# Designs tried in a protein design chat: miniprotein binders against Mevalonate kinase. Part 30

Target 1, 378 residues: Mevalonate kinase, of Arabidopsis thaliana (Mouse-ear cress) (p46086)
Amino acid sequence: MEVKARAPGKIILAGEHAVVHGSTAVAAAIDLYTYVTLRFPLPSAENNDRLTLQLKDISLEFSWSLARIKEAIPYDSSTLCRSTPASCSEETLKSIAVLVEEQNLPKEKMWLSSGISTFLWLYTRIIGFNPATVVINSELPYGSGLGSSAALCVALTAALLASSISEKTRGNGWSSLDETNLELLNKWAFEGEKIIHGKPSGIDNTVSAYGNMIKFCSGEITRLQSNMPLRMLITNTRVGRNTKALVSGVSQRAVRHPDAMKSVFNAVDSISKELAAIIQSKDETSVTEKEERIKELMEMNQGLLLSMGVSHSSIEAVILTTVKHKLVSKLTGAGGGGCVLTLLPTGTVVDKVVEELESSGFQCFTALIGGNGAQICY
Key: E = the ipSAE of ESMFold2; O = the ipSAE of OpenDDE; V2 = 0.75 times the mean of E and O plus 0.25 times the DockQ between their complexes.

## First folded at step 14 (miniprotein)

Design d2 (from N4 with W68Y; at its last look DockQ between E and O 0.94; V2 from the best seeds 0.90)
Fold by OpenDDE base, look of step 14:
Structure d2 (fold): chain B 378 residues (1-378), chain A 117 residues (1-117)
Amino acid sequence: as target 1 above (378 residues)
Amino acid sequence: TPEEQIEEWLEEGEEAKEKGDIEEARYYFSFARKVAEINGDKESEAKAYNELGEVFRKLGRPYDAEFYLAKARRIAKKIGDEKAIAEILQELAKAYEEMGKTEEAQELKDEAEELAS
């Protein structure tokens, strides 16, 4: 039996940094997916005693005997509760870490350790100790801020949960989960994100699970429905960033300049709210007019992010390049590098701008904004 | 090996495409291109991008097709694969036609014919 799942990445459209200070943010799914294929061997198969994880896109394979997994993970058969997501205990996490260490990851790939840990935890909690081959491939660049970890957790959980769903509900092609299963999926994915990030906000996994867009303000997540297509160019600067340092830097600036920074955060809040209103609008306003408004809001938001001190020379280089091509861009996520969003108005071809960006050493993606969440295929 | 995996994905992608499983074709070609890029297999990378262009055309997304085909063309130009360039230009022309850019499409067809002669 084979089950496939995919989950989208995410971007922040507006509200970066200011959201930490109580402003509204808007996040959206992007149609760059992490794929998970779950294969259960036949009982007669030679590899019926192993759990194998294949990361084919990065040419890695990990394999454990089921006996070794059972030995290492304190398993209470009573804890196989697919319907009740629970947090991973520190003890269990330590036990899983031993299993990961036994795979002898190269130093340059040690960043995968938390992902592999999350894999082992989710698999054993949802499936148990059954043999399988799991193939995970992602279109998302790792560490770029495009929600790769959340997409992993969501896609993996989707595949694992789908394996328990009756064949009678199997449609042709990619299908979305029902609301009940999506809620369960999102809860498990959030627990997976906790293993990776410790204290995730839940934004990334929620966007990846449900798709479309969300509004986030002071811990409250609101699902949005986009009524307009948005296409963006995503430019990965390939410049590493320290998100914690950037967030801290903004907080420190807010302490030094409380009134000015309050005004900045309020302006970002207004932008995020207006952006959400435009995207949700069902009025007769032309797509072109809406796009122009969004462009201005993006430009304003980028200026405010610059004022917070979270831009970077690489980000500015992307912006300058896109401006030459009459396009508007803003950073997404923490800044200091990472990814830049460029709105692509209807009718825009990207060859020239992409060529110039790539010549500068950047990586480019095109994405539809606000697409489907987690999907499964049988 | 990465090379064998790329070849397998390209083959599986073609098979999926022939069966009309366009989303499955997207999967195979997406990772073929990614692994080819990582390993410096420019020929396979160009091919995978070209195939993605066709996939996105079939998905009714000609502007995304243009993105992938333009990449394919750039790669093919760098390696001097004139045959590949001509093929990519033909696909790119179709994408431009689907965008309603008839004049630009004809220019691309003309360029493709010049390379094939």
Scores: ipSAE 0.899, ipTM 0.954, lowest interface PAE 0.5, mean pLDDT 94
Fold by ESMFold2, look of step 14:
Structure d2 (fold): chain B 378 residues (1-378), chain A 117 residues (1-117)
Amino acid sequence: as target 1 above (378 residues)
Amino acid sequence: TPEEQIEEWLEEGEEAKEKGDIEEARYYFSFARKVAEINGDKESEAKAYNELGEVFRKLGRPYDAEFYLAKARRIAKKIGDEKAIAEILQELAKAYEEMGKTEEAQELKDEAEELAS
């Protein structure tokens, strides 16, 4: 009566911002996960009429009676079809917001409200009005550009879809979903992302669902297969940013300086394509030689991101620290704060650089990139 | 209670580790670590980081083990827990041996033994 799922966060390895202007971007899964555990009550369970959401890693719990949920979202769950993803209407979203408000979330926790809304939407549309306890724990920092919202949507949807499989695989450990179920999962996760972000690009949920890497250009997503290990130090600056304002700033710079910015976007496009080619290449050059090439491309990309105006003093502080340790870094995502990627070549230990970064108030993680997508465990 | 949750997850992680279910151990120790950090429980935080170091070493990732164990050591040093420091250094030495860094591993073992004396 228990189903577990997990889904990875993501980073953008190259091409962020320029991709809005027609360039290629490369995004990759990281092996930091959001986990969802779905438990259905036994027939004799006390309070067998409630839906409970437990965010145990931040010590929060939310609970609704099924009767209250049905009252607020009055549609017949018997007509739901999990194979047919649907968008959350504006009217339904308002009804869900009422359910979230009734939980009396403290002001300092209001950032959770859209995630709880997405949980209620996905659960009621995929499972309907059935009692359950859902536990969500995440290794990903929220709002840092590492795809925490997408990982939540993907892991939650994976657990919900897996609970309906009539012939469950009894096995040890984590297993991947087949392509048909991954496609369905990704479509549902995208609908969940719309509730959180309004108009998501689809990149984050796709990387989280499928894992490994994707190449994105002009609305076209191509799945890539990494043929080399890549290890990164990820530094969270703890500086929040307005992603919309940063994206708008790049667009405005492109209007003011069209020829210069066209050259910048073309250079980023070339870097992204070259990086994708190196990562996919097979057995003609050593991993160490490929790492040196990637290091140079990351350095170039960071310089171009700086020319777009999307760096930040916190990002530059991380870069200066890692340079002292002979490591190359670039911002990932929107910039203006957020996270910084530092390539860790084979043989690199990080105690000294991490100590220095954390002493400056930053938060560090290590991750392998290009690994697993969504996985299920029964 | 966060204190009870941390204790429970550390226990469940140890049980999973003893059964050889290293991915399950990772889950429990990761979230024991997170809740310990949020609640200022430095002893549990260091213990969870040390356990994560062992988890990643057993997953064949000694460089990631070094990351977790270095964090455990820094926390244990801040609180003056010399027994914890010695345990962490022994685990870190194992990670260094798996990297092929034998001289560095011996230095860590020597330091751990000095703390025990």
Scores: ipSAE 0.874, ipTM 0.944, lowest interface PAE 0.7, mean pLDDT 90
ESMFold2 (binder alone), look of step 14: mean pLDDT 86; pTM 0.839

Design d3 (from N4 with K71R; at its last look DockQ between E and O 0.94; V2 from the best seeds 0.90)
Fold by OpenDDE base, look of step 14:
Structure d3 (fold): chain B 378 residues (1-378), chain A 117 residues (1-117)
Amino acid sequence: as target 1 above (378 residues)
Amino acid sequence: TPEEQIEEWLEEGEEAKEKGDIEEARYYFSFARKVAEINGDKESEAKAYNELGEVFRKLGRPYDAEFWLARARRIAKKIGDEKAIAEILQELAKAYEEMGKTEEAQELKDEAEELAS
């Protein structure tokens, strides 16, 4: 039996940094997917005593005997718990870490450890100690801020949960989960994100699970329905960033300049709210007019992010290049590097701008904004 | 090996495409291109980009097709594969036609014919 799942990445459209200070942010799914294929061997098959994880996109394979997994992970009758997501205990996490260490990851791949740990945890909690081959491949560049960890957790959980769903619900092609299963999926994915990040906000996994767009303000998540197509160019600067340092830097600036920074955060809040209103609008306003308003809001938001001190020379280089081609861009996520969003108006071809950006050493993607969440295929 | 994996995915992608399973084709070609990029296999990279172009055309997304096909063309030019360039130009012309850019599409067809002669 084979089950496939995919989950989208995410971007922040507006509200970066200011959201930490109580402003509204808007996040959206992008149609760059993490794929998970789950294969259960036949009882007569070779390797029916192993769990194998294949990361073919990065040419890695991990394999454990089921006996070794059972030995390392404390087994409680409550270990298999599909319907009631629970947090991973520190003890269990330590036990899983031993299993990861035994795979002798190269030093340059040690960043995968938390992902592999999450895999082992989710698999054993949802499936148990059954043999399988799991193939995970992602279109998302790792560490870029495009929600790769959340997409992993969501896609993996989707595949694992789908394996338990009756064949009667199996449609042809890619399909979404029902609302009940999506809720369960999102809860498990959130627990997976906790293993990777410790204290995730839940935004990234929620966007990846449900798709479309989300408004976030002071811990409250609101699902949005987009009523307009958005296409963006995503440029990865390939410059690493320290998100904690950037967030801390903004907080420190807010302490030094409380009134000015309050005004900046309020302006970002207004932008995020207006952006959400435009995207959700069902009025007779033309797509072109809406796109122009969004462009101005993006430009304003980028200026405000610059004023917070979270831009970078690499981001500015991307912006300058896109401006030359009459396009508007803003950073997404923490800044200091990472990814830049460029709005692509209807009818825009990207050949020239992409050529120039890639010649500068950047990586480019085109993406549809606000697409499908987690999907499964049987 | 990465090379063997790329070849397998390209073959599986073609098979999926022939069966009309465009989403499956997208999967195979997407990762063929990714691994080709990582390993510096420019020929496979160009091929995967070209295939992704066709996939996105079949998905009704000619502007995304243009993104991939334009990249394919750039790589094919760098490696000097004139046959590949001509094929890519023909596919790119179809994308431009689907965008309603008839004049630009004809220019691309003309260029492809010149390379094939």
Scores: ipSAE 0.906, ipTM 0.957, lowest interface PAE 0.5, mean pLDDT 94
Fold by ESMFold2, look of step 14:
Structure d3 (fold): chain B 378 residues (1-378), chain A 117 residues (1-117)
Amino acid sequence: as target 1 above (378 residues)
Amino acid sequence: TPEEQIEEWLEEGEEAKEKGDIEEARYYFSFARKVAEINGDKESEAKAYNELGEVFRKLGRPYDAEFWLARARRIAKKIGDEKAIAEILQELAKAYEEMGKTEEAQELKDEAEELAS
């Protein structure tokens, strides 16, 4: 008895930082996934009293007896309301933290604590106190700005919700949930994100749940429909960032230089809107022509991000390398490190540029942009 | 152990590939790749890259196949395994054929044939 789910990471194509100041941002799903496998034990199994979490891609396993979980967070399983998402209270979060502390994570792995807490919250709230083995593996590097936490919350919730949908769609491969269940999924995933981030914007979990791309402006999320394939080379600089400090830095620059920065934010807004229009268009414009326009918009956006002060020497090194190969790049997300997007026009092979980037110590992936959201497989 | 996990996933990926379940094969090879990279297991890394190349080619994504196969080729050259290089070049040639890059594909096939002799 097994249910599998997967959910994509995301990138920001345009508008990061300026969106805090009223501009439009465009975010898209990438086909690098977090996968969750949910297995329920046989009735006579020796482990039918335990909840086990396996992070096999980093060789970690956590296990709790159901009795211990119930002592710490005594929900009444007869009144579980998986169809009505709820926030995790501070009291419940403290109780969950005790369960996580009892697993004695090594200090170098303490960054996992909030994710394990989110796992316990979502599992107990949606499934209750039932034994299971849950396997989580991710293609997304943690903390790199590619939406790893949201993909986890979405994939996990999808698996948990799907476990009670026993209709006969087996053997179809990966399929999406219907719109009603996607909305429920997104609401639960948002509550999971609150445990990890406190005040998430909702962008990452929405992109991960629904896929494709979204437009975001002043708290308003609009789902978009891509009408062209886009490929990106994603380069992880391996440089960590303080997103809050970078956001604050842009705000302070706007205070010091209000007229200049207002113009910068307006320019980014225009770039984001134009990019969204190109990607959605069904007109007669060739894919190659659209790619050339997107290339120019990405280049302009990177220049404006540099003027905001959110680039970094590692990002500039990636850009310099890709320019030698006639490719255009921009940072994605907070900047100051993190990931760099490089547009790969139709017909582009990457052997030489990837060799050069990796020899410089960077990590590379290719990805399609604007594809599937959350999917399940029975 | 990580070595046992890598071997298990490579085996599961091969079985999925033989059944025609290419998405399942992608899953296993992706995580064999990740664990091999983390543990510095270059032999398994090259094998996982080569398998991912075949997976993406079969998914109709020859440009992504090229990404993985080029990485496999670079590691196989460091190891000096000429038979592995020849096999990787044959798979890479198939990806180039699917891109419509017929001349480049033929050059790769010719190189592979010379190494196999």
Scores: ipSAE 0.872, ipTM 0.942, lowest interface PAE 0.7, mean pLDDT 90
ESMFold2 (binder alone), look of step 14: mean pLDDT 85; pTM 0.821

Design d4 (from N4 with Q5M; at its last look DockQ between E and O 0.87; V2 from the best seeds 0.88)
Fold by OpenDDE base, look of step 14:
Structure d4 (fold): chain B 378 residues (1-378), chain A 117 residues (1-117)
Amino acid sequence: as target 1 above (378 residues)
Amino acid sequence: TPEEMIEEWLEEGEEAKEKGDIEEARYYFSFARKVAEINGDKESEAKAYNELGEVFRKLGRPYDAEFWLAKARRIAKKIGDEKAIAEILQELAKAYEEMGKTEEAQELKDEAEELAS
């Protein structure tokens, strides 16, 4: 039996950094997917005693005997509760870490350790100690801030949960989960994100699970429905960033300049709210007019992010390039590198701008904004 | 090997495309391109980009097709594969037709014919 799942990446459209200070942020799904294929061997198969993880896109394979997994992970029969997501204990996490260490990851790939740990935890909690081959491939560049970890957790959980769903609900092609299963999925994915990030906000996994867009303010997540298509160019600067340092830097600036920074955060809040209103509007306003308003808001938000000190020369280089082509861009996520969003108005071809960006060493993607969440295919 | 994986995925992508399973084709070609990019296999990269272009056309997304096909063309030009360039130009012309850019589409067809001669 084979089950496939996919989960989208995410971007922040507005509200970066200011959201930490109580402002509204808007996040959206992007149609760059992480794919998970789950294959259960036949009982007669030679490899019926192993769990194998294949990361084919990066040419890695990990394999454990089921006996070794059972030995390392404390098994409580009460712990196989698919319907009740629970946090991973520190003890279990340590046990899983031993299993990961036994795979002898190269030093340059040690960043995968938390992902592999999350895999082992989610698999053993949802499936148990059954043999399988799990293939994970992602269209998302790792470490870019496009929600790759959340997409992994969501896609993996979706595949694992789908394996328990009866064949009667199997449609042809890619299908979305029902609301009950999506809630369960999102809860498990959040627990997976805790293993990777410690204290995730839940934004990334929620966007990846449900798709479309969300509004986030002071711990409250609101699902949004987009009523307009948005297409963006995503430019990966390939410049690494320290998100914690950037967030800390903004906080320190807010301490030094409390009134000015309060005004900046309030302006970002207003932008995020207005953006959400435009995207959700069902008025007779033309798509072109809405796009122009969004462009101005993006430009304003980028200026405010500059004022926070979270831009980077690489981001500015992307912006300057896109401005030459009469396009508006802003950073997404923490800044200091990472990805830049460029709004692509209806009818825009990207050949020339992409050529120039790629010649500068950047990586480009086009994406639809606000698409489907987690999907499964049988 | 990465090379064997790329070849397998390109073949599986073609098979999926022929069966009309466009989402499956997208899967295979997406990872063929990614692995080709990582390994510096420019020929496979160009091929995967071209295939993605066709996939996105079939998905009714000609502007995304243009993105991939334009990338394919750039690589094919760099490696000097005139046959590949001509094929890509023909596919790109279809994308431009689907965008309603008839004049630009004809220019691309004309360029493709010049390369084939």
Scores: ipSAE 0.899, ipTM 0.956, lowest interface PAE 0.5, mean pLDDT 94
Fold by ESMFold2, look of step 14:
Structure d4 (fold): chain B 378 residues (1-378), chain A 117 residues (1-117)
Amino acid sequence: as target 1 above (378 residues)
Amino acid sequence: TPEEMIEEWLEEGEEAKEKGDIEEARYYFSFARKVAEINGDKESEAKAYNELGEVFRKLGRPYDAEFWLAKARRIAKKIGDEKAIAEILQELAKAYEEMGKTEEAQELKDEAEELAS
């Protein structure tokens, strides 16, 4: 039996950083997916006693006997319950770490260990001790700040949950999970994110699970409904970031300049709310008029992010290039490098701007934002 | 090997495309693209970009097809593969037709015919 799942990456459209200080942020799914394929072997198969994880993108394979997994992480059938999301205890995480260490990862690949740990946790808690092969592949660039870890947790959990659904229907293409399973999926994905990040906000996994857009303010996540197409050029600067240092820097600036920074955070809050309203609007305003308003708000947001000190020379280089082509850009996420969003109004071709950006060493993608969340295919 | 994996995925993507399974084709061509990029395999990059262009055109997304096909064109031109350039230009012309850019599409078709032999 085989089931496939996919889950989108995400971007932050507005409000990053200021949201830490009480402002509204808007995040959206992008149609770049992480895919997970789950295969259960036939009972007569030679490998019917192993759990295998294949990371095809980097040509790595991990395999454990079920007996070894059960020895390290003993679970009684009476405690196995996929409907009850649970945090991974420190004791269990240490046991999982032993299983990961036994795979003898090369030093240059040690960054994978938390993801493999999350895989073992989610699989054993949702499926238990059944043999399987799990294949993972992603359209998202590694380490780019586009929600790769959340998309993995969501896609993996979706595949695991979908394998247990009794009423399966064969159909053409991809389908969404029902609302009950989406809620369960998001809770499990959040627990997976905790293993990777410690204390995640829940934004990334929620956007990846539900799709479309979310509004985030003071710890409260609200799902939004987009009523217009939005197309973006996403430029990966290939510059790594220290997110904690960037967040801390904004807080320090707010302490040193409280009046100025209060005004900056209020302006971002207003921009985020107006963006959300335009995108959700069902009025007669043309898509072109809405695009011009969004363009101006993105430009303003980038100026305010610069005032917070979270831009970077690589981001400014992308902006300078796109402005030559009459396009508006802003950083997305932590800043200090990472990715840059450029609005692509209706009718825009990108050959020239992409050629120029990629000649400078940047990596480009196009994406529609606000689309599908987690989907499965039987 | 990475080279064998890329070739297998390109073949599986083509088979899916021929069966009309465009989402499955996207899956395989995306894998081929990413691995080709990581390994610096420019010939495979150009082929994967071209195939992704056709996939997005068939999904009704000609502007995203243009993005991928323009990337394919730039690499094929750098390599000097005139047959590949001609194939890419024909697919790009189809994307431009779907955008309603008929004059630009005809210019691309004319260029492709000059290169075909």
Scores: ipSAE 0.862, ipTM 0.941, lowest interface PAE 0.7, mean pLDDT 89
ESMFold2 (binder alone), look of step 14: mean pLDDT 85; pTM 0.818

